Miniprotein binders against q9vhn3. Designs and how they scored, part 19

Target 1, 154 residues: q9vhn3
Amino acid sequence: MDPDDDLVLENEAEEIERLQLPEELKKPIDPEEEDERVARIEFNCSGCEMHEMVHYFGRKPPFALGVIYPEDNYVMRDPFQPPPPRWQSKPEYYIAMGTKCSICSKTVCKDPGCSFYYTASFCLPCGKEELKNWPPEAQARIRKQMSVSQGRQT
Short names: E, the ipSAE of ESMFold2; O, the ipSAE of OpenDDE; V2, 0.75 times the mean of E and O plus 0.25 times the DockQ between their complexes.

## First folded at step 15 (miniprotein)

Design e5 (at its last look DockQ between E and O 0.56; V2 from the best seeds 0.00; counts 0 for: pTM E .799 < .8)
Fold by OpenDDE base, look of step 15:
Structure e5 (fold): chain B 154 residues (1-154), chain A 82 residues (1-82)
Amino acid sequence: as target 1 above (154 residues)
Amino acid sequence: SKEDLEKLEEQIERLEQRLQEIQEQLERGDPTVEELLDLMYEIFELAMKIAKELGDPELLYKLFELIFRAYRLLREAKQLEE
């Protein structure tokens, strides 16, 4: 075990430490940009126990380029993506969490066990009543969705 | 076209099936965070395509439902990895 091997390892460790590029001083995120990324809108589903903080409520989220919802949606920025670098406008993914029932105005999530959409969003109780007024094809589609959701709650 | 709509509906059905399969895996205790992320983003890309090209709100809302479901599963999966 040549004594020279230990000296080479110590020098490599020091050289690696020197070659560690100074942690790019994360430029302080502009307090305004940090503020925009904080979810401040409370979302509570009336159909389930889901509670979340979201970033937007409306039809045109500022971070959702080119998407216009037909009705007001609770929208959250994708929590699984790192914030895009300031210099690179990457389109952000987002999650439409839910909406208000068009009949009773209760907040409901997008889960098929809590709501469905046909021309507007409905909670299940209101939607079941409205379903009777819809075309047979629409009724069949919604009934299929409801059956799948009920099977998961069992 | 009608044919394009049918193809999209079939594609959505396949995505929903994949999501269900991943959910079943998760229920078995196999965290599939990466697979769920990939699927969620695949659904999202399709949603953006539909929003841009067709603007069919029913299909779009179906995809939003699937993205939301994927998100819920992702939250669950991440909790299992901790």
Scores: ipSAE 0.778, ipTM 0.905, lowest interface PAE 0.5, mean pLDDT 86
Fold by ESMFold2, look of step 15:
Structure e5 (fold): chain B 154 residues (1-154), chain A 82 residues (1-82)
Amino acid sequence: as target 1 above (154 residues)
Amino acid sequence: SKEDLEKLEEQIERLEQRLQEIQEQLERGDPTVEELLDLMYEIFELAMKIAKELGDPELLYKLFELIFRAYRLLREAKQLEE
């Protein structure tokens, strides 16, 4: 009952302050993310001879912040400059190389001579058949793209 | 808004015309690498803005097509310079 015989922890504020030191910075590298920096996926267009090694196939590349594709895409990281460090959470440039045709599943690049997009991606042969059922405005746009691309290959 | 969409469509059309002009320059053997790279990044920045503000997949896919076409031309141009 005597206040003088209480056990009191001295320097509590100093001890708490020492215990509240900032933690060491985390290591920036995750092994799975290092693998995603290596282009290991082969991309071959069935409509032309475009070939490239790419970094990702799917709808949400980890290096493409804030973008979700409506379809699985073959995606290559920017080959013209180094990527930003992962710990910065910054977007980097990238190139969507192509998709699989929604009808026949053949791999096609995004060149208008090989594929086009209208509600889904189509290779030219499958798209020409589906085109007949589309609104006239869409038909006209896609046919113009095909005629220009054919002239380029000639 | 509709006015913003019309301005974006006009901007995209201008970007596509620039790409076509650069392709014709490349066919004549003119150096185009710096112009192509600048154009590709300009198109990419527009694509990211559209993805965040509009979420329009047809417009976004058109920009991805233009980026791919610029990349293909860049690859050809750099091969000629090597």
Scores: ipSAE 0.637, ipTM 0.819, lowest interface PAE 1.0, mean pLDDT 75
ESMFold2 (binder alone), look of step 15: mean pLDDT 81; pTM 0.770

Design e6 (at its last look DockQ between E and O 0.50; V2 from the best seeds 0.00; counts 0 for: pTM E .794 < .8)
Fold by OpenDDE base, look of step 15:
Structure e6 (fold): chain B 154 residues (1-154), chain A 82 residues (1-82)
Amino acid sequence: as target 1 above (154 residues)
Amino acid sequence: SKEDLEKLEEQIERLEQRLQEIQEQLERGDPTVEELLDLMYEIFELAMKIAKETGDPELLYKLFELIFLAYRLLREAKQLEE
């Protein structure tokens, strides 16, 4: 019953504490850079109870490389990714949350139960009226989308 | 080409189906955060590809819709993990 087994256990606990990687001193995020990452624009969907703070409203988000929306969109930076390192111009993911109805200007989210797009974005009430003026193929497409969204609300 | 558009539409339909499957899993109480993230980013990459290649606004808006849906599901999934 060799006595040497007891000595090994005490040292491992102390070594684990030392191997705590120094808290990488969070380089003080430049207050200006921190400010750009704070979502300051209120987004409220008129079709549902969704409320969010977003980063941009417009057609060309500064963080959205190569995307220009045909209409103003509420756009949020991807909340699930860590901010890219300052030295890496990695394109950020983003989420288009919604837009304003082209007819009534009410804010609506991208949920099929709240809005649809054909040449422009529409809330469901306005879109249902406009649908009558669209080509049959477009009407069929939108009706299909509406049927799928209504199935989720039941 | 028309063929390319049809292929893209099929891809979008597959992505929609995957989202629906994950939604059903969430409804069963199985948080699939990783799967949703992967899917959201897959949809996003497709959107960026389309934006670069054709810029078709209808396809892009459909993909943005799917990304938004994935985001909503992610929020729900994260709430289940807490």
Scores: ipSAE 0.785, ipTM 0.907, lowest interface PAE 0.5, mean pLDDT 87
Fold by ESMFold2, look of step 15:
Structure e6 (fold): chain B 154 residues (1-154), chain A 82 residues (1-82)
Amino acid sequence: as target 1 above (154 residues)
Amino acid sequence: SKEDLEKLEEQIERLEQRLQEIQEQLERGDPTVEELLDLMYEIFELAMKIAKETGDPELLYKLFELIFLAYRLLREAKQLEE
């Protein structure tokens, strides 16, 4: 005694939705290019209040011609100029925001009050411990660079 | 060459001094967005020149730091205008 139900109204709504696909979705052929032009990667410095959405994390940003970083960097495309047209291959400005500390993996920006570089990048707490293992000349150079960069701290 | 390296180091020193002067202007409440943009792009152009000519990683690291610091000041300067 169950009535036959030959039609499902939800099926018709799904079919209509498919027929109304936007044609704009057919223009982009290169999904990777779309991702690189959109800042989808979150950058939050653990040493200060710097927070940004950036375009790339790695050593060789596709939009940064001729540059290979020695470490993975969070890289942002220039926010003050529009990106070049997709049909042109031209250099563009960009900003390396920061790295992950090579010891604790915390994200730190390039401000000398948050990180420093000696063969690798370190947050200040890890760097202070690691520099004890470096040659005395290297220790003195890094301590001087940190003091000059943060003159009011010392 | 040694002469070329010394000229690059002098350029970097001048750029760093200009950045410090702009930071002092900003602390006085004088927004300098156009000057900061010009400086950031000038530092970037020098970084690309060094990458092509010598590839010295110590000099490049310093220039990328200066570019970041210029960007941070640009954010602050634009927020003061808004």
Scores: ipSAE 0.586, ipTM 0.796, lowest interface PAE 1.1, mean pLDDT 74
ESMFold2 (binder alone), look of step 15: mean pLDDT 83; pTM 0.788

## First folded at step 16 (miniprotein)

Design j2 (at its last look DockQ between E and O 0.65; V2 from the best seeds 0.00; counts 0 for: pTM E .668 < .8)
Fold by OpenDDE base, look of step 16:
Structure j2 (fold): chain B 154 residues (1-154), chain A 81 residues (1-81)
Amino acid sequence: as target 1 above (154 residues)
Amino acid sequence: SDEDLQKLEEQIERLEQRLQEIQEQLEGDPTVEELLDLMYEIFELAMKIAKETGDPELLYKLFELIFRAYRLLREAKQLEE
């Protein structure tokens, strides 16, 4: 085992260590940017037992490109995708969890058993009263949605 | 156009039907992957509608479906743990 072979291996190891890309100083994840990825808004549906932490409440989620809600919505970033690289503002998938009833202001999820939408969002109790004043076609649509939700509770 | 709206409504109905079928099969092992794919398909349609027409009724229906898919995904993942 010639002594020259050990020197070549040491130089390769040092070159590999030098070619170790400077530890990308993991720029300390700007505590502020990490902060935006943490869901801090409590979402609690008044119609069911769903409780979640969400990222946004409003009409224009900053991560939702091109979507403006007619009403304030509770919106969660997609929990099933890895966060995009910080340097790429890629549009993210998101989940609209729910809203407030336009009549009673109770928080309700998007489940057909908890709420429906016609010109505004309604919880089922408030919506059932308003339904009487709507066009027959709208009434039929909402009744169909209510029937689908009842079939799942059995 | 009215024809375009009808096509969109039919697409939404098909997606809702697929979601219902998966939910009924959840007594079986629907793959998290199938639910994810469906959720993202619905999402892409919502983004298309938002860009093209912004019809709030269609969008809210799609958001309902996405939400339902999310619930199923959460349940499925809890069964895998």
Scores: ipSAE 0.710, ipTM 0.863, lowest interface PAE 0.5, mean pLDDT 85
Fold by ESMFold2, look of step 16:
Structure j2 (fold): chain B 154 residues (1-154), chain A 81 residues (1-81)
Amino acid sequence: as target 1 above (154 residues)
Amino acid sequence: SDEDLQKLEEQIERLEQRLQEIQEQLEGDPTVEELLDLMYEIFELAMKIAKETGDPELLYKLFELIFRAYRLLREAKQLEE
């Protein structure tokens, strides 16, 4: 405690710390507990009307230890298993729902009818225009992936 | 390394083909258990790739497959009573 400090109301937080509050009171919120509280981000796909409440938007979800996405992703925790107990620190299963298109910023899910990834994520209209400028090998790969995943029967 | 990358790409393609077959045959029981097992198998491969190479194209393809399995699981579980 600094003897020169006056006890003023606006700095009570600093005085509380000098009074040696219990570590649980000063501890930052447990990330595992916050994962249960962060399922408040609304995800709506502009391409297929997919709607979900997700836990995180960004590149490094706190419940996915050591995972860094190349782009901001909408990410939800695994809805098919109960949350891990407090003593587990292993990565949870999770689902990356989608991203924002790198050109138009519309939110799109990971379905191949709504978006695809090459160096960045694109909705289909923007991506089809952009792929014309890519190397022929990349164009052929992406076009084949799109045709196979759409299940044509004509 | 190039041979290992090609084998990973072939494994991913086989997983996608399994998912597509299940998607075309959408039914309840026991499809839910098969979809869940497949989704977790794809997830484990994604974590291996993220740890070993971090290749964004492979990772995003696996994230796509996980999402597609999730959608099928959501639909299948909604049909269960």
Scores: ipSAE 0.620, ipTM 0.805, lowest interface PAE 0.9, mean pLDDT 74
ESMFold2 (binder alone), look of step 16: mean pLDDT 75; pTM 0.665

Design j3 (at its last look DockQ between E and O 0.77; V2 from the best seeds 0.73)
Fold by OpenDDE base, look of step 16:
Structure j3 (fold): chain B 154 residues (1-154), chain A 81 residues (1-81)
Amino acid sequence: as target 1 above (154 residues)
Amino acid sequence: SDEDLQKLEEQIERLEQRLQEIQEQLERGDPVEELLDLMYEIFELAMKIAKETGDPELLYKLFELIFRAYRLLREAKQLEE
């Protein structure tokens, strides 16, 4: 057993220990930052059976850089991507789930079978009444959106 | 410009068509990656529009498409479990 074999093993062990990022860089996940990633806002669509937990309700999601909604939206962080490393504030993708009807204030999802947008968001019942007062072009657009949603329920 | 708006509307229509095609082909497992890619393509377009014009009609249409993609992805994942 040549004495040179022991020196190589000690150097590899020291190099492995040096490459072991000090456990101290596991900064305790600031409980507040972990808390910010937990979806705590209940979203229930009044038009369908959809129920989800979301991260934000408002016009300016803190994780949605450069987007300002004209009305309050229920917004979820992208659930399909791993969370960014805490040390990197990377812009995350996000999903606008829905909003409140501008007339009746019922929560509705963005499904064409539940709501539509024209100057404001409407549930289908309220929107159908308002539609009569809109320009013909707007009416045609909304009618087209409604037709696409009915084809999926078959 | 009006021309730029028309091009964006046509692009959104193509994305909606692709989403519909994927929905029609949703068999177990295969379309998840394609659907994810499409969802992120729609996201990128939404971010571009938000930065350039902030047109709420276009943005809300894109958010609708993203939401539809999300629902399909959730359904597909539930079928894999």
Scores: ipSAE 0.744, ipTM 0.888, lowest interface PAE 0.5, mean pLDDT 86
Fold by ESMFold2, look of step 16:
Structure j3 (fold): chain B 154 residues (1-154), chain A 81 residues (1-81)
Amino acid sequence: as target 1 above (154 residues)
Amino acid sequence: SDEDLQKLEEQIERLEQRLQEIQEQLERGDPVEELLDLMYEIFELAMKIAKETGDPELLYKLFELIFRAYRLLREAKQLEE
């Protein structure tokens, strides 16, 4: 073998090692974490045309540290900015898209024209029946919500 | 911790009013940059409420406002296409 050839191979190995990124940035992504970064859950609102692929369904999204929903929610990661680097502990932005009606289990988005929350989430048809037995102040709040949303729809 | 809940409710009302004003501006074709910043402001308040009180009524109202802002942003981005 040519001695110059051996020296070149040794220099190339050292050059490659010098160009390597910090080990923390090279750590493999946990497969479970990688799956939660992919929007695989279909969300279709039964009350309007809203449809999206979302990242999580449940009460405690892994990417939403410090938040526990009182009900299972369909949750989407922020579509307007890239996620923060995995090594940072800063919470990322997210959007709670909707939930299942606590009576009929239909999927409904958070739009006031499709659902509302009072002690539990309801689609409008189920909620209109349930609100009749609520305190007058709660009834007035929800009826006002429905009136505003109907005036805004196209 | 245990901040004045009335002050929080008033803050939420102001955010909802601002969202409604922005919706009217967007119907005129105004820029969406203010709307994204508002969505993040509402999110920051929701995060504080979730940590401080955990009140589901207040939290769900903020989630509604965030979703409404998202829907408007999505509609505005489609019109720019």
Scores: ipSAE 0.683, ipTM 0.832, lowest interface PAE 0.9, mean pLDDT 76
ESMFold2 (binder alone), look of step 16: mean pLDDT 79; pTM 0.732

Design j4 (at its last look DockQ between E and O 0.81; V2 from the best seeds 0.76)
Fold by OpenDDE base, look of step 16:
Structure j4 (fold): chain B 154 residues (1-154), chain A 82 residues (1-82)
Amino acid sequence: as target 1 above (154 residues)
Amino acid sequence: SDEDLQKLEEQIERLEQRLQEIQEQLERGLPTVEELLDLMYEIFELAMKIAKETGDPELLYKLFELIFRAYRLLREAKQLEE
């Protein structure tokens, strides 16, 4: 068992340790980038007990490529996906949580028991009043939506 | 075209039906997390397609409603399966 074999193994282990690419210094997530991923906007639905923190309020979420809302929406980044690598500006999935009623400005979620959309978003109370002025086809659609939602809240 | 719109509406109706079926499974205590995730992303991809092709706000808002409902159910399902 020649003593030279042990020296070669120790050098290979040290070389492997040196060739271990320095732990990619997890570049400290730029505090600004970490900050952008923290949901800081409070969302409270006036129609139900839903309370959430969301990432954006407006018509053009910076993480929502190609989507422009006709009205301001509360938008949350998909919490079920890992954050994309910093170097990849991949479009992220997101969830539109809700909006403000176009009549009374109360915040409402996208649940059909809390709001509906026809030319604009409405809470159910305001929408029921406006519904009378809409075409019969639109009225029928919204009435169908309201009937389905009431069966789930009991 | 009107035909294309009708096909999209039918597709949305099928997605809503699937969501309802998953909700019923959840109420029975069956595992639904994976199915809800798959459905949520399927709806999202359709929304992105519509946004790119037509931008029809009524269809988009309906899809956003379905995504939101799926998300709500998914939160509930995760709490039950963890």
Scores: ipSAE 0.798, ipTM 0.915, lowest interface PAE 0.5, mean pLDDT 87
Fold by ESMFold2, look of step 16:
Structure j4 (fold): chain B 154 residues (1-154), chain A 82 residues (1-82)
Amino acid sequence: as target 1 above (154 residues)
Amino acid sequence: SDEDLQKLEEQIERLEQRLQEIQEQLERGLPTVEELLDLMYEIFELAMKIAKETGDPELLYKLFELIFRAYRLLREAKQLEE
């Protein structure tokens, strides 16, 4: 090998630059993709003071591929970590904030002092009435949750 | 199997105990943000595994509850650091 050849440049970078399309020609931004990253849905828990703007309400968030909730959930993208670039296929972290009560439709967060789940989500008042019809093991679990949550709230 | 379900329930119980311990650390004014983030993401990874393997809604909703509780503590912890 000739050492002088190590110093010879063939202008490959300049040739590639001329053939590259300007980044400006890729300006079209898909409005659907921009909208998925904006939190436009208001979530207000009827059982406590939790409120946030969230990104989705439903069973199948578009940013949570492969996940289908058994009922409609208010879902927020992770506010503590930047979202992955759209060209990556990495899963995004997210938080299921809450649901609507299956009986009264009030919005409740997932805190055990505000709601619980047995076959469906219930606010505490509605769940207390539905509890009477459940198997004994389910009743015991939920009654224990209600007792602990009430003690911690006051 | 019943043994696999028992192991998952024990794992979830350990995660809830860690959350309770971190909550107590936060109440004592100890630093908690990094630990809460680690825990919240660990619970999230378990939830995704359960969704893929069984889709058991009772287990998933318990994990969603734990993630939400970690989130609430994170809001409190980050506000106190300011």
Scores: ipSAE 0.687, ipTM 0.853, lowest interface PAE 0.9, mean pLDDT 76
ESMFold2 (binder alone), look of step 16: mean pLDDT 84; pTM 0.810

Design j6 (at its last look DockQ between E and O 0.59; V2 from the best seeds 0.71)
Fold by ESMFold2, look of step 16:
Structure j6 (fold): chain B 154 residues (1-154), chain A 82 residues (1-82)
Amino acid sequence: as target 1 above (154 residues)
Amino acid sequence: SDEDLQKLEEQIERLEQRLQEIQEQLERGDPTVEELLDLMYEIFELAMKIAKKAGDPELLYKLFELIFRAYRLLREAKQLEE
């Protein structure tokens, strides 16, 4: 309550705590959130029943050395094998589950009944409309994919 | 370079054919888990080879499609093991 030199020293302690902020910015805020082994991102395909918890959404998964996707992808670490040790040069396996449609932004898995890629990823409904503007070779390839998956819905 | 692309496309076609054959085996109830794992990792190794050479995004995405389809079949195959 009464001011004195001890209170002034307490204010200096708060300034010291402020100086610690840069180091915390270099480290994960929550190890559980930064632990790439914990699948915390929900992936739900809008074109089928596929639902998974995945580890990363973006273009450059930290566990996938040397790979940069042309668009943001939902990426899951290999659930069937442990990752290689850091000192080994083997790549870690992973599965790109899907992406957001470049037109409607709905989440779609990589199954040919749900999405396809030509210059960008499209869900089938949006891609069917965009297909009409593409070169004939591209149209033929994508239409063949659609015919193979014609029985798949939602 | 163009011959390398053709060889790569032929590799991808063979991998897709193997995946289709395994899918048909799974539909008949045949054991498929080990074969699917082998195939999935083979496709992945090819995808990483393409990614290192700054490969065509369409080819890379096709390989990631095949890996995903193999994963989906693996889920199904392991569920049949109960």
Scores: ipSAE 0.703, ipTM 0.850, lowest interface PAE 0.8, mean pLDDT 76
Fold by OpenDDE base, look of step 16:
Structure j6 (fold): chain B 154 residues (1-154), chain A 82 residues (1-82)
Amino acid sequence: as target 1 above (154 residues)
Amino acid sequence: SDEDLQKLEEQIERLEQRLQEIQEQLERGDPTVEELLDLMYEIFELAMKIAKKAGDPELLYKLFELIFRAYRLLREAKQLEE
């Protein structure tokens, strides 16, 4: 067991430690980029007690590649995934939380007990009135949704 | 095609059924966090597939509803694991 073998291993370990690229100074997350990841938009559902902070309100979330909403949506970045590395523009998962009722402009979540979508989003009270003007098939679909949602709140 | 639309509607129905089953498990005290995550992402991938094809907005909104419901259940499930 030649004493020279131990010296070579120690030098390789030190060289590996030196070749450990200086901890890339975690470039301080550009305060602007960190800022974009903080949810700053308040979302309050008028139909239930849900309150959340979300990242975006509009039709084209910058983190939602290829998705354009027909109407403004409250959108949250997926809170269950680690943020992608800055150098990787990976599409992120996101959650559309809700929207404004097309009639009364109240904010409602996407829970079937709070809203539905047919050509536009409606809160349940406004939607019940509009329902009368829709095709029978659409009416039946929305009535089914309303019946299922009422059974869960009891 | 009409056939493609029907298949998509059937897929959405199956996803909704799975979500309901997981909700029932959660109500029994099984947190099912991993299953909910998997389901949520499966629904999301389907939504993205539809969106890229300029699909039916009603179907897309249905998928967004399901994702939202899954998210709510995930929050509840995580609270049971703590």
Scores: ipSAE 0.794, ipTM 0.912, lowest interface PAE 0.5, mean pLDDT 87
ESMFold2 (binder alone), look of step 16: mean pLDDT 80; pTM 0.756

## First folded at step 17 (miniprotein)

Design n1 (at its last look DockQ between E and O 0.81; V2 from the best seeds 0.75)
Fold by ESMFold2, look of step 17:
Parts: structure tokens; sequence; C-alpha cells
Structure n1 (fold): chain B 154 residues (1-154), chain A 82 residues (1-82)
């Protein structure tokens, strides 16, 4: 009648087998990477009927390495191609949809009938108010755009 | 530097003219998707180059405008292919 104080170790080997997963059953996922690919930000242009769901609003989109916008922009990832693998040095393409007017803060797309840039982005109504403060070339450009808009009055 | 800026402005004008020509092809019902994609990506690569060089933001924003306009046309062109 020998007492047995030996520790049972077979459960450790079984626990290791249970914890092992075949790599082919699991795809690498990163919740933040999947989250940044979801277009959650609503973009609605106040100057036309453009609306889209976009991926980022700000000056430095995380998927646009090395780019800092002068203003906050609504930015959409390229919907026509998947992003390149990180091990390739190919840049990811994206589309800057629009920004907020620097005076009234209304959202405007980059169509020249809705907004324009001179030192900052302006919707056309606010640009009309500011144009006397700009060099003649900028004034001429905005007046040409405004003449099209005024021809639609009545 | 002034010569380089003028050449850049002329390059941007040519890109805008190509965009307008493709828009006219789309209005005639001609296939445009591949040409629009090529143009949009060409404009994007130029925009990234001048953003890295720190050239006047007015030119950079013009390129962003052209990319956006190409995107709108590309959406129309792909819808017609479906």
Amino acid sequence: as target 1 above (154 residues)
Amino acid sequence: SDEDLQKLEEQIERLEQRLQEIQEQLERGLPTVEELLDLMYEIFELAMKIAKEGIDPELLYKLFELIFRAYRLLREAKQLEE
C-alpha cells in the first residue's frame, strides 16, 4: 500500500491539443482594419444632390499614408479596387469628396458648381461674399461660376 | 521653378481636357470605364507627387476636383454596363 503523491500530467497534453487550431480554418482579422473599411460617415452636398457614405472625415486619413490635407475632407476609399497588400509599395487610391465651407460650415462636394478653393474651401454663396478680397484672377474665376448660377434665377 | 509650375499647370489642363472628352464619349454611349479608371489613377498619382513636394494647395485641390469628377462619371459608366 504505497501512497501516491504523483502529479497527473496527461491533462496538460490534452489541453494543448484542444487549444490548437488549424490555420486554414482561421482568416487573419483585425477588428480595427475591418472597421476602417466600413463607410459610416454620411456625406451630403448642400449644393447639389450628391450623397455617399464615406470612410473618413479629417486631415490625415489612416489609409492615405504621407498625405495631410490643408482642411478636413470627407474621404472615400476606392470602391473599384481592393486595397493593395501592405507588403507592396503601391499607394492606396481614394477620393476626396468634399469639405465644409470655411465660412458657413455647410458640407459641399468638390464639383465646381458647388465649391471652390482659394486659400480655403468655400461654397459658392460664401465665395461670392468674399471675392472682393481676392486677386483679380480668383475673382474672375468665381464670377464666371456665379454667372452660370445667376442665369438660373426666376 | 516658374517653368516647372507652368508645365504642371499645362499638364493639369490636358488632364481636364481628357476628362471632358471622356464625358462626351459617355454621353454618346461609348465604353469609357477603363479609360476613366486609367485617368482617375493618373490624376491621383500626380496629386500625391505635388502634395509630397509641398506645391501650392490650389493646384492640389484642382486635382482633387478632377478625381471627384472622374469618380462621378465612372459611377455612371459602370451603371450602364450593368
Scores: ipSAE 0.667, ipTM 0.845, lowest interface PAE 0.9, mean pLDDT 76
Fold by OpenDDE base, look of step 17:
Structure n1 (fold): chain B 154 residues (1-154), chain A 82 residues (1-82)
Amino acid sequence: as target 1 above (154 residues)
Amino acid sequence: SDEDLQKLEEQIERLEQRLQEIQEQLERGLPTVEELLDLMYEIFELAMKIAKEGIDPELLYKLFELIFRAYRLLREAKQLEE
């Protein structure tokens, strides 16, 4: 019984262990990628009863290609589109929900009954006071918006 | 150009009018989900164009307002059609 036979068997067992193709570890869904799709920022409008969870607050949402807001916005990913396949970074649609009033810092949605924009975002109460200082054309525009929004609440 | 700005303002006005019409349909209990989706995406594409071209921020914010309103209506419409 030649001592050389035992050495060959040990080498075959080690080679078989090396040839075990690592089971394709189903790449765990990067918990970070799934996490980025969960809306974690609370949005509450001070002008209405709207409450939503949103994905981003700031000027440059990471999912909004090429858009920089002049002020911080609450931004939600489009909830009506299926998530893009992980392998295709398609630009997603998104919804700017609202901002903070530039005067009182209260959160307001983009509904014309809650806020308006002229150089900055205003809640209606603060904006009505600032309106007096604006050019007549701007005043006319904002007054028109306020009239339309009040007609919808009745 | 001033002409381009006027055309854009007119386009925005038409989009707002369409949104109002769909809202009226929703209030009548008509199906509106598909129409609202189409309109919302149309407004979004216009907003992206305006943002890229660095046009009037007031118009961009108006488009964001319209998208937001469309979104609210769409939520309501889905609840009614489900």
Scores: ipSAE 0.788, ipTM 0.911, lowest interface PAE 0.5, mean pLDDT 87
ESMFold2 (binder alone), look of step 17: mean pLDDT 83; pTM 0.803

